# VHH binders against IgGFc-binding protein (FCGBP), part 6

Target 1, 184 residues: IgGFc-binding protein (FCGBP), of Homo sapiens (Human) (q9y6r7r2070to2253)
Amino acid sequence: AECQAWGDPHYVTLDGHRFNFQGTCEYLLSAPCHGPPLGAENFTVTVANEHRGSQAVSYTRSVTLQIYNHSLTLSARWPRKLQVDGVFVTLPFQLDSLLHAHLSGADVVVTTTSGLSLAFDGDSFVRLRVPAAYAGSLCGLCGNYNQDPADDLKAVGGKPAGWQVGGAQGCGECVSKPCPSPCT

## First folded at step 1 (VHH)

Design n10 (framework vhh_enristomig)
Fold by ESMFold2-Fast, scan of step 1:
Structure n10 (fold): chain B 184 residues (1-184), chain A 120 residues (1-120)
Amino acid sequence: as target 1 above (184 residues)
Amino acid sequence: EVQLLESGGGEVQPGGSLRLSCAASGRTFSDYYISWYRQAPGKQREWVSTISSGGSTNYAESVKGRFTISRDNAKNTLYLQMSSLRAEDTAVYYCAAGYEDWLPSEYDYWGQGTLVTVKP
């Protein structure tokens, strides 16, 4: 199943639910809520958004995959490049035969042997493909992957999905700055 | 920007019912996730219920089965039907909209809210 974030940005969850979200913090896109299923890899995908020339819309600034104790970052600030643990690598890149990254058209694509795949075009389009083994175990903006889109309204901690901004309403599952103080 | 105004609060006896309304103006109401929150004096704000642009609903465990959230996109209005009210439901009720372009002020409560008092 594939989760998409594109444009200013529009989201399609792993269960096919469509919604719009204009937050400008770093948000949890997908991660196992209570640990990965037996035999599956643990991972975290976060997305950071920003305003560009207009304050009316937000755009994807970067997307980060944390897996195998490494951080892999793709950014609109360096299209067609990949940082691994803060250092640019040459593509194609391979990590211990468990993960490789390569260019595919405009996209940098990161794929694991378990079938997890993350792609970013360096501008606005993020795609995350998650193996069926994770069904029902995920949290974040991409939903819980239980094949029921109605559940995608609920984030970890009982806050609705899409409420990932600090402030008076509580910030859902904000994961890092620049989210305001109520993000805890 | 979406601006929201709450109404329909009042005093009720335990076990009674109330219907709250939240009137929206500004950008297209039908595109938003809209939620009810409440805050009792001396307590932190509490999420109560959310309805998506497509009409999917979710509820806090404390109100599930007693409260029903709904929306009327033609009237740009959100509703909360409250039944079997308890003393602990006494609070000022606020509505809030997601997916606005202006942050973080869009997530602040608008107006004075609407007070619901369940008399012991």
Scores: ipSAE 0.000, ipTM 0.129, lowest interface PAE 16.6, mean pLDDT 68

Design n11 (framework vhh_enristomig)
Fold by ESMFold2-Fast, scan of step 1:
Structure n11 (fold): chain B 184 residues (1-184), chain A 119 residues (1-119)
Amino acid sequence: as target 1 above (184 residues)
Amino acid sequence: EVQLLESGGGEVQPGGSLRLSCAASGFTFSYYDISWYRQAPGKQREWVSTIESGGSTNYAESVKGRFTISRDNAKNTLYLQMSSLRAEDTAVYYCARELYGDYEGFDYWGQGTLVTVKP
């Protein structure tokens, strides 16, 4: 199944629930909340948002995948580039036959041998594909993947902001484009 | 008062086409992202498509390539062009206006228009 975050930003969960959220901090996009299913890899995907020219809406600043004890970051500041553990790598990139990253059009696409896939166009469109083995085990903005879209926001308590991680250090007001001065 | 009024539903055979309209009033239509949702009997309401104020579109995988969302800001009207209709597209179709803020959602839906696909 595929979860999407696009534009200013719009979210579509793994169960097909649609919502919008204008947060500017770092949020849990997807991770196993009670540990991974037996035989499946553990992972965490987070998304960091920012304002761009308008304080009414936010946009994706970066998306980070933590897997195999490594951190992979895709950023709007550095389109078509990938950072692994804080260091830019040459694409295509291979990690221990477990993970591959390559360019596909505007997207940088990261795939694992288990079928997990993360893509970012360097501007606003994030796509996360999760294997069926994770059904019912996930938490985050992408929902719980239990084939019932009605309970995706309820799992957050009805508030997408409840998935904020990293405290205030994860919040990016205006990083890529100047913001208008805030109203005082 | 915000109003969204759907029209254009009806009965059609599999493989047929229909065009739905949603007439908006009571707000500045061009400022909002507007979406189509549908609800089949006994099922949950599901998202179908969104068009942003700037014109960008997105679609649920089940309708991608068959449905086209568009808007006419001068007429305050949203459209959904449906083609290659299937029995599983049978539902009441709703348009919805997007909210802004820390918690997002939709503050208003129209009353819906029924689409029935049957042989």
Scores: ipSAE 0.000, ipTM 0.164, lowest interface PAE 16.3, mean pLDDT 75

Design n12 (framework vhh_enristomig)
Fold by ESMFold2-Fast, scan of step 1:
Structure n12 (fold): chain B 184 residues (1-184), chain A 118 residues (1-118)
Amino acid sequence: as target 1 above (184 residues)
Amino acid sequence: EVQLLESGGGEVQPGGSLRLSCAASGFTFSSYAISWYRQAPGKQREWVSTIWSGGSTNYAESVKGRFTISRDNAKNTLYLQMSSLRAEDTAVYYCAVKWGSLYTFDYWGQGTLVTVKP
């Protein structure tokens, strides 16, 4: 299943639920809520948003994948580049045969041997593909992956802003001061 | 059960240094981002720093250049090295593991008090 975020930004969850959310902070896109299912890798994907000219809408600034004890960051500020643990790497990149990153058109695509895939076009479009092994175990803006679109935001009471991570950094208008919860 | 236990707080003079520790148990420590927060008396909790599973770090502007966050995955321990301490750094410091939401799992330690007295 695939979760998407694009434009100003529009979201499609792993269960196919569609919504718009204009937050400017950092948000949990997807992660196992209580740890991974038996035999599955643990991971966390977060997305940081910003304003671009208009204060009425937000855009994806960066997306970060934490997996295999490493942090991989893709950012609109450096399109077609990948940072691993804060260091730029040359593409294509391979991490201990577990993870591969390469360029595909405008996208930087990160794939794992388990079938997890993250792509970012360096501008606004994020795609996350998650193996079926994670069904029912996930939290975040991409939903709980329980095959019921109406249930995707239930763990947060239907509030996308509830998936905010961190407190002060990564919020557009509050990056230099305490970030309100939610950051709107 | 997830447990976090902070230590290392105390009283110091302005310009002094302290190292805080957070011992974690009950989860796969190396797989999670872990943060330091602080709360001054009568104030709301403030984010201080985060270290991601791969070792990347982020800091609040008020502490950047003075505080260093680090982790030891073999010991399941998070650290915060604080230098050039100021009166406004006086707070209870908390270690936190968050699964990314105000409404999901948040695990907090009991806190450790840091007092900067002139």
Scores: ipSAE 0.000, ipTM 0.155, lowest interface PAE 13.4, mean pLDDT 71

Design n13 (framework vhh_enristomig)
Fold by ESMFold2-Fast, scan of step 1:
Structure n13 (fold): chain B 184 residues (1-184), chain A 117 residues (1-117)
Amino acid sequence: as target 1 above (184 residues)
Amino acid sequence: EVQLLESGGGEVQPGGSLRLSCAASGFTFSDYGISWYRQAPGKQREWVSTIYSGGSTNYAESVKGRFTISRDNAKNTLYLQMSSLRAEDTAVYYCTTEFYDYAFDIWGQGTLVTVKP
């Protein structure tokens, strides 16, 4: 199953729910809520959004994957490049046979041996594939992955802004909602 | 190009057993997690089971205790041992890898399992 965020931005969850959201802070895209399923890797994917010219819409500024005690960041500020723990790496990149990153067209694609994949085109299109073994265990904008699109945002009352992470620090123009820590 | 070829399906009576195989090529099989999915007539595809590169496994609640997923890295082959089969297990079974490198529909193949009294 694939979750997508594209354009200004449009979201499609792992269960196929479609929605639009114009937030400008950092949000949880996907992570296990109460720990990963037995045998599965723990991970966190967050997206940071911004305005581009118009105050009416937002765009993806960066996406960060935290896995294997490492932080991997893709950004519209540096298209076709990858930072690992704050340092740019040469693509294709490999981390201890656990994770591989490479260029595919406009996308930088990160793939793990567990089957998790994250791609970003450096402009507006984020794609996240999560192994089916995580079904029913996930939180975030990508939904809970339980085959019911109607409840994908249920944990935050149906409001995408409820997945905001961190405080207002670093937000361009934060939505005026609490910043709960999801999935703990 | 990633290629996955399912086989081993057939007709079986309730309570019977079948072993499905998935032959993989075009990637380093041992490095990746691989899953079984199924699609019954008129239904959406549903996840059945996953085995990770390290050998850990997960199962959908509907098949726990009846199905066993395994892999043979030397043969680039994934298996699904199905026992205590029920009418509701009737479906076309597909294997897939969760790679983002391959943007093609691999669901066109599959192997049909029919459970008939």
Scores: ipSAE 0.000, ipTM 0.122, lowest interface PAE 16.7, mean pLDDT 72

Design n14 (framework vhh_enristomig)
Fold by ESMFold2-Fast, scan of step 1:
Structure n14 (fold): chain B 184 residues (1-184), chain A 118 residues (1-118)
Amino acid sequence: as target 1 above (184 residues)
Amino acid sequence: EVQLLESGGGEVQPGGSLRLSCAASGGIFSIYPISWYRQAPGKQREWVSTITSSGSTNYAESVKGRFTISRDNAKNTLYLQMSSLRAEDTAVYYCAVFEYKGWTYDYWGQGTLVTVKP
């Protein structure tokens, strides 16, 4: 199943729930929050959003995948480029036999041998595919992947801003805490 | 404040059954996925099972088909029905809720000991 974030931004969770969210901080997109299933790899995907023109809407600034003790970042500032642990790499890229990254049209696509896939077009469209083995074990804006869209945001009381992540980038007013206005 | 309290552990022979309970307070129970973890002597904690607020379940491969997780939202209680117990199931069992909202909150109970004695 695929989770999408696009435009200003619109979200579709792994269970198919649709919502809009105008936060300008960093947010947890997906991660096993109760530990990964036995034999499954641990990972974290976060998105950082920003204002572009209007203060009423936000757009994707970057998306980061942390896996295999490495950090992989895709940014709207550098379309068609990938940073691994803060260093730009030449595409196509391979990390051992575990992870491959390549260009596909406008997208940079990162895939793992376990079937996890992350794509970003360098502008506004993020796509995350998660193997079925993770069903029911996930947290974040992409939902819990339990095949029931009605409970995808229940962990944060139906408020997507509850998935905010602290960090060096994003809104300066709400790093490490839930976003106050104007971060929501 | 959220508190989790496990109960129901004890000693059982191989092939036996036990039912664990986790009582939750602080108003968190009905809205979060809740999990069982266990920690055997000398090992790290391992995930056992998760149940979502809607009742969907997932299990570690080692317990699939033998353990059943369930919840009673009216009683704010999580259960783990364990059957066909093996010596390898001997561990302290914890219930846990993880909340990630820009700062991480880990809610763990104190644990309940399960001993499978040959």
Scores: ipSAE 0.000, ipTM 0.130, lowest interface PAE 14.9, mean pLDDT 70

Design w01 (framework vhh_7w1s_2)
Fold by ESMFold2-Fast, scan of step 1:
Structure w01 (fold): chain B 184 residues (1-184), chain A 115 residues (1-115)
Amino acid sequence: as target 1 above (184 residues)
Amino acid sequence: QLQLVESGGGLVQAGGSMRLSCAASGFTFDYAMGWHRQAPGKQRELVAKITSGGTAYDDSVKGRFTISRDNTKNTVYLQMNSLKVEDTAVYYCAAEWYESGLDYWGQGTQVTVSS
């Protein structure tokens, strides 16, 4: 299943639920809530959003994948480039045969041997593909992956802002308080 | 269960440097890791934070302090340069996860900066 965040931004969860959210902080996009399924990789994907002129909408500033004890960051600040643990790497990149990263058109695509895949176009379009092994174990904006789209935001009372991580320090414009969107 | 243990504190002269270490008994890459401090008679405040999206610093330490993480050792560091008497505080390592409601704190380590 595939989760998408695109534009200003529109979200489609792993269960196919569609929603819009204009938050400007860092948010959990997807991670196992209580540990990964047996035999599956543990990972965390977060997305950091920002305003680009208009305060009515937000855009993806960066997306980060934490996996295999490494941090991989893709950003609109450096399109077509990848940072691994804060250091730019040459693409295509391979980490111990467990993870590969390469350019595909405008996208930087990161794939793991377990079938996890993250792509970002350096502007606005994030795609996350998660193997079926994770069904029912996930939290975040991409939903719980339990085949029921109606409950994808249930853990945060239907409010996407509840997936904020890193406190106010993750928000460039919300230093002392959580960053609610004007519309949600 | 995640446990955090700080080390590296002590007495240092103004203008000096010190590195604090926070060792975790488990993987911390899926948490926002931070350093907080509490000066005598003051409220505890965030000093530096490292998340998957990058690092953030309180304005009072920006340019002087650097937070870093070694995920292979499950350790987070705070490198403190150009120390001032005003940096005297107990420094706490924290692992924060707003979604899960899990916040883990270390025991704290004293840093005393003398003139």
Scores: ipSAE 0.000, ipTM 0.097, lowest interface PAE 19.6, mean pLDDT 72

Design w02 (framework vhh_7w1s_2)
Fold by ESMFold2-Fast, scan of step 1:
Structure w02 (fold): chain B 184 residues (1-184), chain A 117 residues (1-117)
Amino acid sequence: as target 1 above (184 residues)
Amino acid sequence: QLQLVESGGGLVQAGGSMRLSCAASGFTFSYDMGWHRQAPGKQRELVAKIYSGGTAYDDSVKGRFTISRDNTKNTVYLQMNSLKVEDTAVYYCAADYEFGWEDYDYWGQGTQVTVSS
């Protein structure tokens, strides 16, 4: 199944639920919330958003995948490039035969051998594909992957802002000042 | 509540032009706005969309239809040129909810466009 975040940004969850959310902080996009299913990889995907000119909408600044004890970051600040543990790598890139990253048109695509895939065009379009083994085990903006879109945004408070991570410093424009209200 | 009211539909001969208008009221932030159409027996399809970042068009209308908006009037327009009989449908204005956790599509009631040969 595929979860998408695109434009200013529009979200499509793993169960096909669509919503728009103009938060400017860092948010949990997807992760196993009670541990991964037996035999499945543990991972966390977060997305950081910011304003670009207009304060009526936000845009994806970066997306980070934490997997295999490594952190992989894609960002609009460095289109067509990938950071692994804070260091730029040459594409195509292989990590321990478990994960590879390559360029596909404008996209940087990160794929694991288990079928997890993350792509970002360096501007506005994030795509996350998650194997069926995770069905029913996920939390975050991409939903719980239980084939029912009606319950996907079940966070504390039942709203996308409830998936904020990193506190005030997780907000793109809050690093040097308090997070805009409402940040949550 | 956000309300969308379409106008400008009607009967036109193939090869003609028509402009649809969609007036939006009851909101304070910009929305992604679009035009969808539905012919009898078909699923509703996206025709044109205007959003932060630009415009998008269905392949069947590229080069013939132009979407634009006037944010001071909260109005979106669809300029339709070189109309074909296949463009006959009810045209719906839509707004995507831009803030919050609900994806409530706001739809107008539709305006009929009939293109005769």
Scores: ipSAE 0.000, ipTM 0.129, lowest interface PAE 14.1, mean pLDDT 72

Design w03 (framework vhh_7w1s_2)
Fold by ESMFold2-Fast, scan of step 1:
Structure w03 (fold): chain B 184 residues (1-184), chain A 117 residues (1-117)
Amino acid sequence: as target 1 above (184 residues)
Amino acid sequence: QLQLVESGGGLVQAGGSMRLSCAASGFTFDYYMGWHRQAPGKQRELVAKIDSGGTAYDDSVKGRFTISRDNTKNTVYLQMNSLKVEDTAVYYCATELYDSWGYEDYWGQGTQVTVSS
């Protein structure tokens, strides 16, 4: 299943729910709650947003994948480049045969051996593909992946800004709101 | 400055139809919009929502109510068909505006809908 964030930005969850969100902080895009399924990778994906010219809408500034005790960052500030633990690496990149990263046109694509995939075009389009094994176990802006988008109507109280992480540091005019603990 | 103004409420006979309107100023309806209602002595409940190409409805109104928007008038509508006495409530338009300040819930003042037998 694929979750998308694109443009100014529009979101499509893993269950196909569509919404817009103009926050300028860092937000949890996806992570397992209650632990990952047995044999599946534990991971966290976050997105950081910013203004670009217009103050009415935000755009994706960067996306970060935390996996295998490493941090992989893709950013609009350095298109077509990948940072691993704060250091730029040469693409294509391989981490212990567990994941590979390569260029595909404008996209940097990171793929794990289990089929988890993250792509960013360095401008506005983020795609996260999550294997079916994670169905029902996820939290964040990409939704819970339970294959029922109708749950979103009842969960309106779980506002997109509630997935903020990292406090107000680096947020554009955002008052710090602690992220509800999504994975406990 | 954001303002939401509901209109179109009133008295209607059971089995009838009514259309509620929610006009916004200070933003466009490419954000989340919902219709909530509150019956006397009960909690406010969400009945319908619309966002980026998707709509969703509470089971109590599914098939009878339709939410839609007119971008040229910056207005969201709730079309209510086959009205029942239990649909009697104050209906509220609500949105979540997200910008550099985070998010804010914005509510209209409400419009009364009374369905008589």
Scores: ipSAE 0.000, ipTM 0.128, lowest interface PAE 15.8, mean pLDDT 71

Design w04 (framework vhh_7w1s_2)
Fold by ESMFold2-Fast, scan of step 1:
Structure w04 (fold): chain B 184 residues (1-184), chain A 116 residues (1-116)
Amino acid sequence: as target 1 above (184 residues)
Amino acid sequence: QLQLVESGGGLVQAGGSMRLSCAASGFTFSYWMGWHRQAPGKQRELVAKISSGGTAYDDSVKGRFTISRDNTKNTVYLQMNSLKVEDTAVYYCAVDEYYGSEFDYWGQGTQVTVSS
């Protein structure tokens, strides 16, 4: 199943629930709740958002995947490039036959041998595909993947801002509350 | 500050019903919410828990107790039916705050006493 975040931004969860959210801090997009299912990989995907000209809407600035003890970052600041552990790599890139990253049109696509896939177009469109083994075990803006779209935001109390991570990092005023504007 | 406010405890006769409520404040994210209980001389045990992904119950209460949640109010409920003397305990509300953490916030507890 696929979770999408695009434009100003529109979200579609792994269960197909649609919503809009205009936060400008860093948020948990998806991660296994209370650990991954038996035999499945552990991972964390976060997104960092920003305003572009208008205070009414936000856009995805970067998306980070933490997996296999490595951190992979895609950003609108460097379209069509990938950072692994803070260092740019040459695409296509492979990590011990477990993970492959390559260019597909405007997208940088990261895939694992288990079927996890993350793509970012370097502008505003994020796509996350998660294997069926994770059904019912996930948290974050992409929802819980339990095949029922009506409950995707319930763990957050119905508020996407509750998925904020990283505190003040990149947005100093976000420590005590969700930030509607960049903290610069 | 993060707080849990429990209500609904008291005295009830065996075979009766009771509803417990737990309102969580200061939370913008609650991963798991649940009820634990501790009877005199026994260890604290999980009774029921709820998340967006589903519910889980202790075998001793299956079919008799129902846990539910109102996510707009961050409130969890425990509906207790067909109460037994063995259900007498202090009932504690508990919340996981943030993602991936275990039950890290606890209420003060509410006494439930079931008389024969």
Scores: ipSAE 0.000, ipTM 0.110, lowest interface PAE 17.3, mean pLDDT 70

Design w05 (framework vhh_7w1s_2)
Fold by ESMFold2-Fast, scan of step 1:
Structure w05 (fold): chain B 184 residues (1-184), chain A 117 residues (1-117)
Amino acid sequence: as target 1 above (184 residues)
Amino acid sequence: QLQLVESGGGLVQAGGSMRLSCAASGFTFEYAMGWHRQAPGKQRELVAKITSGDTAYDDSVKGRFTISRDNTKNTVYLQMNSLKVEDTAVYYCARDYWSEGYTFDYWGQGTQVTVSS
């Protein structure tokens, strides 16, 4: 299945539920809630959002994949580039045949041997594909992957903001002033 | 280790049939798979692909080739019927992660198919 985030931003969960969310903090996009299924890789994908001129909508600033004890970051601040553990790498890139990253047009595409894939165009469009082995085990903005879209946004309090991670430090406007409502 | 291993190639006479197999290890078939071929001096071309619930074929092989998948054996097949001398090529199986026919990230070593007249 595929989860998408694009534009200002619009989301489509792994179960096909559509929604809009204008938070400007860092949010859990997808991860196993209670550990991965037997034989499956553990991973965490987070998205950090920001305002771009207009205070009415937010945009994706960066996407981070944590897997194999490594952190891979894609950002609108450095389109067509990939950071691994905070250091830029040359594309195409591979990690012990377990993970491959390459350019495809404007997109940086990261794939793993288990079938997990993350793509970001460096501007606004994020795509995450997750193998069927994870069905029913996931949490985050991409939903729980249980083929029932009605319960995909069940977080603390049942709101998308309940998937916030990193506290106020992850918010796009919280550097020199108190975190606005979307960050708390 | 992720790998795709092709088998079933060889020499066959024009008008004959041949079945290629592609066995995957290190992953399962939860994404699109394609069969490509490359004749000497030509560019590699996609001839058949299979996704969840759909198949697609290049016009040059429609009606003659059939792609299929056996998830219990983690193997994808290419059944080739009514073979022509022009089908002579090295055949490769590959994983298509985005199912767009261009996002191939893992390839087999290839298996030679030679069709004689």
Scores: ipSAE 0.000, ipTM 0.118, lowest interface PAE 17.7, mean pLDDT 73

Design w06 (framework vhh_7w1s_2)
Fold by ESMFold2-Fast, scan of step 1:
Structure w06 (fold): chain B 184 residues (1-184), chain A 119 residues (1-119)
Amino acid sequence: as target 1 above (184 residues)
Amino acid sequence: QLQLVESGGGLVQAGGSMRLSCAASGFTFSYEMGWHRQAPGKQRELVAKIESGGTAYDDSVKGRFTISRDNTKNTVYLQMNSLKVEDTAVYYCAAYFTEYSGDYEYDYWGQGTQVTVSS
């Protein structure tokens, strides 16, 4: 299944639920809520958003995948490049036989041997593909992957802002003051 | 509100190539972009589409036409190769918007650009 975030940004969850969310903080896109299924890899994907010109809408600033004790970051600040643990790497990149990253058109695509795939075009479009083994175990903006799109909003705590990570320091609008309700 | 302006149409000889451009302006929303065409006396048909899930093409143009998008310029392109007389039509750029949890969708169309392929 595929979860998508694009534009200012719009989301399609792993179960196909569509929604819009204009938060400017960092949010959990997807991760196992209570640990991964037996035999499956643990991972965390977060997305950091920002304003670009207009205060009415937000855009994806960066997306980070934490897996295999490594942090992989893709950013609109450096399109077509990948940072691994804070260091730029040459593409294509491989971590043993577990994970590889390569360029595909405008996208940087990171794939794992388990079938997890993350792509970002360096501008606005994020795609996350998650293996069926994770069905029913996920939390975040991408939903719980339980094959029922009607409860995906419940998986985000009834409100997308509920998936904020990093607290007050993660909010662009709140950097010099306490986060208002959308950043809490 | 989105405004769509097509350019790049004109007269071309069979076997030739042509690139159409569609410049979008206005508020930025998530959208699907596509190219449709209408030949004289026929219904308007989808030629190519680009959306979050990838691209799609009508069977009559697969392998000859390529749709691409530049989000930083708000422009969509249609590269047309190996043109046939049967490709003669008015080509329209279209955008579909999704707002508010996908509950509401807007359809926007350009004015159209004429493509004429001579034998």
Scores: ipSAE 0.000, ipTM 0.080, lowest interface PAE 18.5, mean pLDDT 69

